# VHH binders against Uncharacterized protein AF_1724: the designs that were tried, part 24

Target 1, 305 residues: Uncharacterized protein AF_1724, of Archaeoglobus fulgidus (o28550)
Amino acid sequence: MEEKFRNCILGLAVGDALGMPVEGLSIENIRQLYGEVRDFLPSPYGDLNAGEWTDDTEQMVVLAESILETVYFDPENFAERLKRWFLETNSRRIGPSSTKAISNLMRGVHWTRAGVFSDTCGAAMRVAPIGLVYHFSLNLVERYAEISARVTHTGTAAIGGAVAVAVAIACNVLDFSDEEMLEEVLRRVEAYDNLLAEKIRYANEISDRDVEYAVEKLGNSISSLDVVPMAFYSYFAGKDFEESLIKAVNAGGDADSIAAICGAIKGAKGFAIPERWLEGLKDREFLEELATKLYELHMRIVKLT
Short names: E, the ipSAE of ESMFold2; O, the ipSAE of OpenDDE; V2, 0.75 times the mean of E and O plus 0.25 times the DockQ between their complexes.

## First folded at step 13 (VHH; framework vhh_nb_b201)

Design p6 (from m3 with D32S M98S Y103S Y105S; at its last look DockQ between E and O 0.07; V2 from the best seeds 0.00; counts 0 for: pae E 14.6 > 2, placed apart)
Fold by ESMFold2, look of step 13:
Structure p6 (fold): chain B 305 residues (1-305), chain A 119 residues (1-119)
Amino acid sequence: as target 1 above (305 residues)
Amino acid sequence: QVQLQESGGGLVQAGGSLRLSCAASGSIFEISAMGWYRQAPGKEREFVAAITSGGDTYYADSVKGRFTISRDNAKNTVYLQMNSLKPEDTAVYYCAASYTEGSRSTEYWGQGTQVTVSS
């Protein structure tokens, strides 16, 4: 089970780093510039080297460190850590909804009111630690994912997206079949956003179609309504970790978030990450230790309950 | 290593002004977020103001409009201009610097400078 924790955390960071250089590009632009992205590339803007990741992985670490500190999910602690992270980071790639929500927190707005009405994928892209640590209760995973999303996002697709990703990760740690995992995800997500649930179901139905078709039907914008279904499509469409991540990255648009989420879900299933990607990944040892700490926290919690 | 040294504290009458300075060592000042925090007797340390490496400023609601944070990169110094001081502003004021390398962040704190506002 520890391996699934590690592959989930590393898979998220690998996906983020793979998608980083092509964020915002169309499929056609990617083909013209690179053909097909299969490996880490440096940012074309010079801000990040090959194998470096973005705010997706950074916010996942913030959430992970929050629950490592508090044992249970404490939205006040998470909000305080997000404020410190925002001041400390010199990242140029912080999403606009996160920026506005955290600015509200900085002004003293309580976390229950600081979130912005937005469906962007910022809550879904960071939620993996909740799915990992609390997988012993899918209801708790759902509840904590919802609350973690509300700290920054109040849009129903954003909240539903965080629930979808966290539940999928938890199911995969529990060795659910893809069909069983999808059933649990859809049942819970439809209570938050019915269109999102429909698009996730459709992502599975079209998993035999190519990436261009999937992007046409599901979208690749920063919206949770696009990113989360595309990540599920990529998860279902690839036979292994490598194939899924190559499909996710080459979808373009918000490629780093699509690939980060896909990598987290695929890694949680236990799929092996190609060693060449792990060798090039920034701060690999730190992320491995983070995953080990999350696993040890889980084991400590189940001893107490 | 980052070394932070505050100065400019003291005793002031309500309605008066003080200017705090925080000198930082090293070239990392230009890439660091700089901030001020304060701790009143018997209370937890609280945020006052911050300025990013890019010059964006943030203030606690309790000081907005009265306090101004600024930075001088040539001198590696951040300032807190405190106007219209109130007795509730009485606290030890701490300068803080934070910077991130990838996912790792590091915090540095000064020793603090006392600000006392008499009623």
Scores: ipSAE 0.000, ipTM 0.258, lowest interface PAE 14.6, mean pLDDT 88
Fold by OpenDDE, look of step 13:
Structure p6 (fold): chain B 305 residues (1-305), chain A 119 residues (1-119)
Amino acid sequence: as target 1 above (305 residues)
Amino acid sequence: QVQLQESGGGLVQAGGSLRLSCAASGSIFEISAMGWYRQAPGKEREFVAAITSGGDTYYADSVKGRFTISRDNAKNTVYLQMNSLKPEDTAVYYCAASYTEGSRSTEYWGQGTQVTVSS
């Protein structure tokens, strides 16, 4: 179980870092520039080095640290930490919805009203710690995922996306089969966004198709309606961690988020991360320690229950 | 769109105090937060303190309890009261403003002011 925590957290960061260089590019552009991305690359804009990760991992860390502080998820604490993170970070790869929401928070708007009506994937990309720590209750995972999403995003697909990812991670940690995991994810996501649920279902159905087909059918924009299904496609289409992430990254578009989510879900399943990626990953030791702390927190909660 | 003018830096002995000021001009209504950062020679710029438009304050752990950030809205000025200064506080201090228009955020910086704490 501890290893799954580790692989989930590291998998998220690895996916983020792998996708970072090709974020915003089409499949065709990726082919022209790189052929196929299989390893870390620096940002074409010069703002990040190879192996460095973006706001996806950063916000995941913020959420993780919030949970570590409060034991049970507290949206007020999370909102405060988001503000602090925003002020402390030099990274401005933050999504438009998150930016607006955090701006609202900065201006004193309560977290219950600060979220913007958007379906972008900011909530889904960061939600992994909730799936990990609270997997002893899928209902709790769903509830916390929803609340955490609403701090910044109030679109039904955004919320549903966060729920989908968190529940998938929890199910994987609980050693559900892929079929069982998918059933649980779909059942819960349908309560939020039926289109998202349908697309996730479809993602599994087309897992034998190539990435080009998947992007054509599912999309690869910053919307949760695209990112989350593409992540699930990548998860199902790959036989191991590496293959899944290669598919995710080379899908283009919101590649860092697609790959981050895919990596988190695949890691939680227990797939090993290639050592070459771990060696090149920024702050690997920090992330490992973070995963350990999250696991210890989970164990503490379960023992007290 | 936003200009920041810093003042108040200088040389002080360890244990002493300084008060930095940062006056903002321009499109100040779009500022969501103002803060202070510092950069010592050979080190990366680091967060020191910030105050949001909503009035919330944040501090780096290294300065918590010693530094206080405040604002005067009438003067569009942010202050950093620095007490119990230490040699390790020596750095160029920069004022920053987070500017948010719609879903886009921009950061504006002052020119920096030198703070030197002698042992």
Scores: ipSAE 0.820, ipTM 0.935, lowest interface PAE 0.6, mean pLDDT 95
ESMFold2 (binder alone), look of step 13: mean pLDDT 84; pTM 0.847

## First folded at step 14 (VHH; framework vhh_nb_b201)

Design r1 (from p4 with G35A; at its last look DockQ between E and O 0.91; V2 from the best seeds 0.84)
Fold by ESMFold2, look of step 14:
Structure r1 (fold): chain B 305 residues (1-305), chain A 119 residues (1-119)
Amino acid sequence: as target 1 above (305 residues)
Amino acid sequence: QVQLQESGGGLVQAGGSLRLSCAASGSIFEIDAMAWYRQAPGKEREFVAAITSGGDTYYADSVKGRFTISRDNAKNTVYLQMNSLKPEDTAVYYCAAMYTEGYTYTEYWGQGTQVTVSS
């Protein structure tokens, strides 16, 4: 089980780092510049080196450290840690909805009101620690994912996207089949956003089609309505971690988030991450330690309950 | 436009104290936070302390318990009281103001003030 925690956390970071250099590019632009992205590349803007990740991984770490401190999910603690992270980070690849929500928090708006009415994917991209630590209760995973999203995002697709990703991760740690996992995801997501649930279902139905077709039907913008279904498509369409992540990255658009989410879900299933990607990943040891701490926290919680 | 003017830097013996000031001028409306950062020779700039417009304060672990940030709204000035100074605190200290309007985030920076702590 510890390996699934490890591969979920590392898989998220690998996906983020793989997608980082092609963020905002169309499939055609990627093809023209690179043919097919299969390995880490440096940022074309000079701000990040090959193997470095973005706010997706950073905010996942913020959420993980929050629950490591509080044991239960505490939205006040998470909000405080988001403010501290924003002040301390050297990264300026922070999504606009997250930036506005954190601004509200800094101005003294309570976390229950600070969130932005937006469907961007910032809540879904960071939620993995909740799916990992609390997988013993899918209802708790859903509730904590929803609350964690509301700290920054109040759009129904943003909240539903966080629920979808957290539940998928929890189901995969519990060894659900893909069909059982999808059923649990869809049942819960429908309560938040019907269109998102429909697009996730469709992502599975078109998993035999190529990435260009999937992007045409599902989209690749920063919206949770695009990113989350594309991540599920990539998860279903690839036979292993490598194939899923290559499909996710080469979707373009918000490629780092699509690939981060896909990598988290695929890693939680237990698929092995190619060693070449682990060798090139920034702060690999730190992320491995983080995964171990989350696993140990889960074991402690289960022992106490 | 917002301009930040730091003052209060200087040379001090280890164990001593300094008080930095950052006066803001221009049109600063609805800021998120004002903060201090520092950069030692050959090192990356690092966070020191911040005070948000909501009144919360944040400190880097290396200065917690020794430094205190405060704000005088009447003077539109932020202070950093630095006690129990160590040679490791030697750096150029920069004041920053962080502002978000809609979805646009902007940072304003002072030119910095040198703090040197001798053993």
Scores: ipSAE 0.743, ipTM 0.910, lowest interface PAE 1.2, mean pLDDT 94
Fold by OpenDDE, look of step 14:
Structure r1 (fold): chain B 305 residues (1-305), chain A 119 residues (1-119)
Amino acid sequence: as target 1 above (305 residues)
Amino acid sequence: QVQLQESGGGLVQAGGSLRLSCAASGSIFEIDAMAWYRQAPGKEREFVAAITSGGDTYYADSVKGRFTISRDNAKNTVYLQMNSLKPEDTAVYYCAAMYTEGYTYTEYWGQGTQVTVSS
């Protein structure tokens, strides 16, 4: 179980870092520029080196640290930490919806009203710690995922996306089969967004198709309606961690988020991360320690229950 | 759109105090937060303190308990009271303003003011 925590956290970061260089590119452009991306590359904008990760991992860390502080998820604490992170960070790759929400928070708007009506994937990309720490209760995972999403995003697909990812991670940690995991995810996501649920289902159905077909049918924009299904497609389409992430990254579009989510879910399943990616990953030891702390917290909660 | 001007820097002995000021001009009505950052030679710029329009304050761990950020809205000025200064506090201090309109985020920066703390 501890290894699954590790692989989930590292998998998210690896996916983020792998996708970062090709974010915003089409499949065709990726092919023209790189052929197939299989390893870390620097940002074409010069702001990040190979192996460095973006706001996806950063916000995951913020959420993780919040959970470590409060034991049970506290949206007020999370909101405060988001503001602090925003002020302290030099990274400005933050999505527009999250930025607006954080702006509202800074202006004194309560977290229950600060979230913007948006379906972008900011909530889904960061939610992994919730799926990990609280997997002892899928209902709690769903509840916390929803609440955490609403701090910044109030679109039904954004919320549903966060729920989908968190529940998938929890199910994987619990050693559910892929079929069982998918059934659980779909059942819960349908309560928030039917279109998202249908697209996730479809992602599994087309897992034998190539990435071009998947992007054509599911999309690869910053919307949770695209990102989350594409991440699930990549998860199902790959036989191991490497194949899944390579499919996710080379899908282009919001590649860092697609790959980050895919990596988190695949890691939680227990798939090994290639050593070459781990060796090149920024702050690997920090992330490993973070995963350990989350695991220890989980164990502490379970013992007290 | 927004101009920031820092002042109050200088040379001070360890244990001494300085008060920095940042005067803002221009369209400052929708500022989300004002913040102080600092950059020492050969080091990365680091966060020092911030005050949000909602009135919340944040401090880096290295300055907590020694520095105080405050704002005078009538003067459109943010202050950084720095007490118990250490040589490690030596840096150029920059004032920043965070502004969001719609979904567009903008940062405004001052020219910076030198703070030197002698041992």
Scores: ipSAE 0.894, ipTM 0.958, lowest interface PAE 0.4, mean pLDDT 95
ESMFold2 (binder alone), look of step 14: mean pLDDT 84; pTM 0.853

Design r2 (from p4 with M98F; at its last fold request DockQ between E and O 0.82; V2 from the best seeds 0.82)
Fold by OpenDDE, look of step 15:
Structure r2 (fold): chain B 305 residues (1-305), chain A 119 residues (1-119)
Amino acid sequence: as target 1 above (305 residues)
Amino acid sequence: QVQLQESGGGLVQAGGSLRLSCAASGSIFEIDAMGWYRQAPGKEREFVAAITSGGDTYYADSVKGRFTISRDNAKNTVYLQMNSLKPEDTAVYYCAAFYTEGYTYTEYWGQGTQVTVSS
């Protein structure tokens, strides 16, 4: 179980870092520039080095640290930490919806009203700690995923996407089969966004098709309606961690988020991360320690229940 | 769109105090927060303190209990009261403003003011 926590957190960061260089690019552009991306590359904009990760991992860390402080998820605490993160970070990568939501928070708007009516994937990309720590109750995972999403995003697909990813991670930690995991994810996601649920189901159905076909059918924009299904496609289409992430990254578009989510879910399943990626990953030891702390927190909670 | 003018830096002995000021001018209607950052020679710029338009304050752990950020809305000015200064506080201090319009934000920075704390 502890290994799954580790692999989930590192997998998220690895996916983020792998996808970072090709974020915003089409499949064709990626092919022209790099052929196939299989390892870390620096940002074409010069703001990040190879192996460095973006706001996806940063916000995941913010959520993890919030949970570590409050034991049970506290949206007020999370909101405060988001504001702090925004002000303290040297990296200025941030999504438009999160930008507006954090702006609202900074202006004194309560977290219950600060969220933006948007379906972008900011909530889904960061939600992994909730799936990990609270996997002892899928209902709790769903509830906390929803609440955490609403701090910044109030679109049904954004919320549903966070729920999908968190529940998938929890199911994988619980050693559910892929079929069982998918059933649980779909059942819960349908309550929020039926289109998202249908696309996630379809992502599994077309897992034998190539990445070009998947992007054509599912999309790869910053919308949760695209990112989350593509992450699930990549998860199902790959036989191991490496293959899944290669598919996710080379899909282009919001590649860092697609790959981050895929990496989190695949890691939670227990797939090993290639050592070459771990060696090149920024702050690997920090992330490993974070995963350990989350695991210890989980153990503490279950002993109290 | 927004200009920031810093003042108050200088040389001070360890244990001493300084008060920095940052005056904002221009289109400041949508400023979400103002803050202080510092950069020492050979080091990266680091967060020191910030105050949001909603009135929340944040501090780096290294300055908590010693520094206080405040604002005067009438003067569009943010202050950093620095007490119990240490040699490791020596740096160029920069004022920053975070301006949000719609779904995008812009950062504005001052020119910086030198703070030197002698042993």
Scores: ipSAE 0.905, ipTM 0.963, lowest interface PAE 0.5, mean pLDDT 96
Fold by ESMFold2, look of step 15:
Structure r2 (fold): chain B 305 residues (1-305), chain A 119 residues (1-119)
Amino acid sequence: as target 1 above (305 residues)
Amino acid sequence: QVQLQESGGGLVQAGGSLRLSCAASGSIFEIDAMGWYRQAPGKEREFVAAITSGGDTYYADSVKGRFTISRDNAKNTVYLQMNSLKPEDTAVYYCAAFYTEGYTYTEYWGQGTQVTVSS
């Protein structure tokens, strides 16, 4: 089980770092510039080196450290840590909805009101620690994922996306089949956003089609309605971690988030991450320690309940 | 647009104190937060302290208990009281202000003020 925690956290960061250089590019742009992205690349803007990740991984760490401190999810603690993170980080690759919500928090708006009505994927991309730590109760995973999303996002697809990703991770740690995991995800997500649930179902149905077809049908914008279904498509379409992540990154658009989410879900299933990607990953040892701490927290909670 | 002007830097011996000021002027809108960052020669800029418009304060671990940030709301001025200074506090100190309008994020930076702490 500990390896699944490790590969979920590392997989998220690997996906983020793989997608970072091609964020915002179309499939055609990627093909023209790189052919097919298969390895870490430096940012074309000079702000990040190969193997460095973005706000997806940073916010995941913020959420992880929040629950490591409070044991159970505490939205006030998470909101406080988001403000601190925003002030301390040297990275300025921060999504617009998260930025606005953190601005509200800094101006004294309570976390129950600070979230913005937006469907962007910022809540889904960071949620992995909740799926890992609380996998002993899918209902708790769902509730904590929803509340964690509401700190920054009130759009139904954003909240449903966070639920989808957290539940998928929890199911994979519990060794559900892909069919069983999808059933749990869809049942819970449709209560938040029916279109999102339909697109996730369709992502599985078209998993035998190529990435260009999937992007045409599901989209690749920063919306949770696009990112989350594309991440599920990539998860189902790849036979192993490497194939899934290559499909996710080469979808373009919000590629770092698509690949980060795909990497988290695939890693939680126990798929091995190619060593060449781990060797090049920024702060690998820190992320491994984080995963170990999350696993130990889970074990502590389960022993007490 | 917002202009930030730092003052109060200088040379101080170890154990001494300094007070930095940062005045914001220009087309001032409600700012999310103001803060202090520092950069020593050959090192990356690092966070020192910040105060949000909501009134919360944040400090880097290396300065907690020694530095205090405060704001004069009437003057849009932020102060950094630096006590028990150490040679490792030597750096250029930059004032920053953070502003979000809608989904547009803007940050403003001062020109910096040198703080030198002698052994």
Scores: ipSAE 0.768, ipTM 0.920, lowest interface PAE 1.0, mean pLDDT 94
ESMFold2, look of step 14: ipSAE 0.736; ipTM 0.908
ESMFold2 (binder alone), look of step 14: mean pLDDT 87; pTM 0.876
OpenDDE, look of step 14: ipSAE 0.901; ipTM 0.961
ESMFold2 (binder alone), look of step 15: mean pLDDT 87; pTM 0.877
ESMFold2, fold request of step 16: ipSAE 0.715, 0.721, 0.698; ipTM 0.904, 0.903, 0.898
ESMFold2 (binder alone), fold request of step 16: mean pLDDT 87, 87, 87; pTM 0.877, 0.879, 0.875
OpenDDE, fold request of step 16: ipSAE 0.898, 0.905, 0.901; ipTM 0.961, 0.963, 0.962

Design r3 (from p4 with A97T; at its last look DockQ between E and O 0.90; V2 from the best seeds 0.84)
Fold by ESMFold2, look of step 14:
Structure r3 (fold): chain B 305 residues (1-305), chain A 119 residues (1-119)
Amino acid sequence: as target 1 above (305 residues)
Amino acid sequence: QVQLQESGGGLVQAGGSLRLSCAASGSIFEIDAMGWYRQAPGKEREFVAAITSGGDTYYADSVKGRFTISRDNAKNTVYLQMNSLKPEDTAVYYCATMYTEGYTYTEYWGQGTQVTVSS
């Protein structure tokens, strides 16, 4: 089980770093520049080196550290840590909805009101620690994913996307089949956003089609309505971790989030991450230790309850 | 456009104290936060301390307990009281303000003030 925690956390960071250099590019632009992205690349803007990740991984770490401190999810603690992170980070690759929500928090708006009505994927991309730690109760995973999303995002697809990702991770740690995981995800997501649920279902149905077809049907914008279904498509379409992540990155658009989410879900299933990507990944040891701490927290909670 | 004017830097012996000031001027309503960052030669710029308009204060671990940030809202001025200074505190200290309007985030930075702590 511990390896699934590690592969989920590392997989998220690998996906983020793989997608980082092509964020915002169309499939056509990626094809012209690279043919197919298969390895880490430096940012074309000079701000990040190959193997470095963005706010997807940073915010996942913020959520993980919040849970490690409070044991059970505490949205006030998470909101406090988001403010600290925003002030401390050198990276300005931060989504607009998160930025506005954190501004509200800094001005003294309570976390129950600070969230922005937006469907961007910032809540879904960071939620992995909730799926990992609380996988002993899918209802708790859903509840905590929803609350964690509401700190910054109040759009139904944003909240439903966080639920979808957290539940998928939890199911995969529990060794659900892909069919069982998908059914559990769809059942819960329907309560938040019907279109998102339908697009996730469709992502599975078209998993035998190529990435260009998937992007045409599902989209690749920063919206949870695009990112989350594309991450599920990539998860289903690849036979192993490497193939899924290559499909996710080459979708373009919000590629780092698509690939981060795909990597988290695939890693939670236990698929091995190619060693060449782990060797190039920034702060690999820190992320491995974080995953171990989350696993130990889970074991402590289960023993006490 | 916001202008930031830092003052208070200088040379002090280890164990000494300095107080930095940063006055913000220009067409600014309410700022999200004001803070201090520092950069030593060969290092990345790092966070030191900040105070939000909501009243929360934040400190880097390396300065907590030694530095205190405070704000005078009437003057749009932030102060950094630096006590028990160490040679590793030597850096250029930059004042910054953070402002969000709608979805547009803007940072304003001062030119920096040198702080040098001698052994």
Scores: ipSAE 0.752, ipTM 0.915, lowest interface PAE 1.1, mean pLDDT 93
Fold by OpenDDE, look of step 14:
Structure r3 (fold): chain B 305 residues (1-305), chain A 119 residues (1-119)
Amino acid sequence: as target 1 above (305 residues)
Amino acid sequence: QVQLQESGGGLVQAGGSLRLSCAASGSIFEIDAMGWYRQAPGKEREFVAAITSGGDTYYADSVKGRFTISRDNAKNTVYLQMNSLKPEDTAVYYCATMYTEGYTYTEYWGQGTQVTVSS
């Protein structure tokens, strides 16, 4: 179980870092520029080196640290930490919805009203710690995923996306089969967004198709309606961690988020991360320690209940 | 669109105090927060303190308990009271404003003011 925590956290970061260089590119552009991306590359904008990760991992860390502080998820604490992170960070790759929500928080709007009506994937990309720490209760995972999403995003697909990812991670940690995991995810996501549920279902159905077909049918924009299904497609389409992430990254579009989510879910399943990616990953030891702390917290909670 | 002017820097002995000021001018009605950052030679710029338009204050761990950020809305000015200064506080201190209009984020920076703390 501890290894799954590790692989989930590292998998998210690896996916983020792998996708970062090709974020915003089409499949055709990726092919033209790189052929197939299989390893870390620097940002074409010069702001990040190979192996460095973006706001996806950063916000995951913020959420993780919040959980470590409060034991049970506290949206007020999370909101405060988001503001602090925003003020402290030098990175400005934050999505527009999250930016607006944080702006509202800065202006004194309570977290229950600060979230913007948007379906972008900011909540889904960061939610992994919730799926990990609280996997002892899928209902709690769903509840916390929803609440955490609403701090910044109030679109039904954004919320549903966060629920989908968190529940998938929890199910994987619990050693559910892929079929069982998918059934659980779909059942819960349907309560928030039917279209998202259908697209996730479809992602599994087309897992034998190539990435071009998947992007054509599912999309690869910053919307949770695209990102989350594409991440699930990549998860199902790959036989191991590497193959899944390569598919996710080379799908282009919001590649860092697609790959980050895919990496988190695949890691939680227990798939090994290639050593070459781990060796090149920024702050690997920090992330490993973070995963350990989350695991220890989980164990503490379970012992107390 | 927004101009920032820092003042109050200088040379001080360890244990001493300084008070920095940052005056903002221009279109400042949509400011989310104002803050102070610092950069020492050969080091990256780091967060020091910030105050949000909502009135919340944040401090780096290294300055907590020693520095106090405040603002005067009538003067459009933010202040950083620095007490118990240490040599490691030596840096150029920059004022910054965070501005969001719609979904567009912009930050403005001052030119910086030198703070030197001697042993």
Scores: ipSAE 0.892, ipTM 0.959, lowest interface PAE 0.5, mean pLDDT 95
ESMFold2 (binder alone), look of step 14: mean pLDDT 81; pTM 0.824

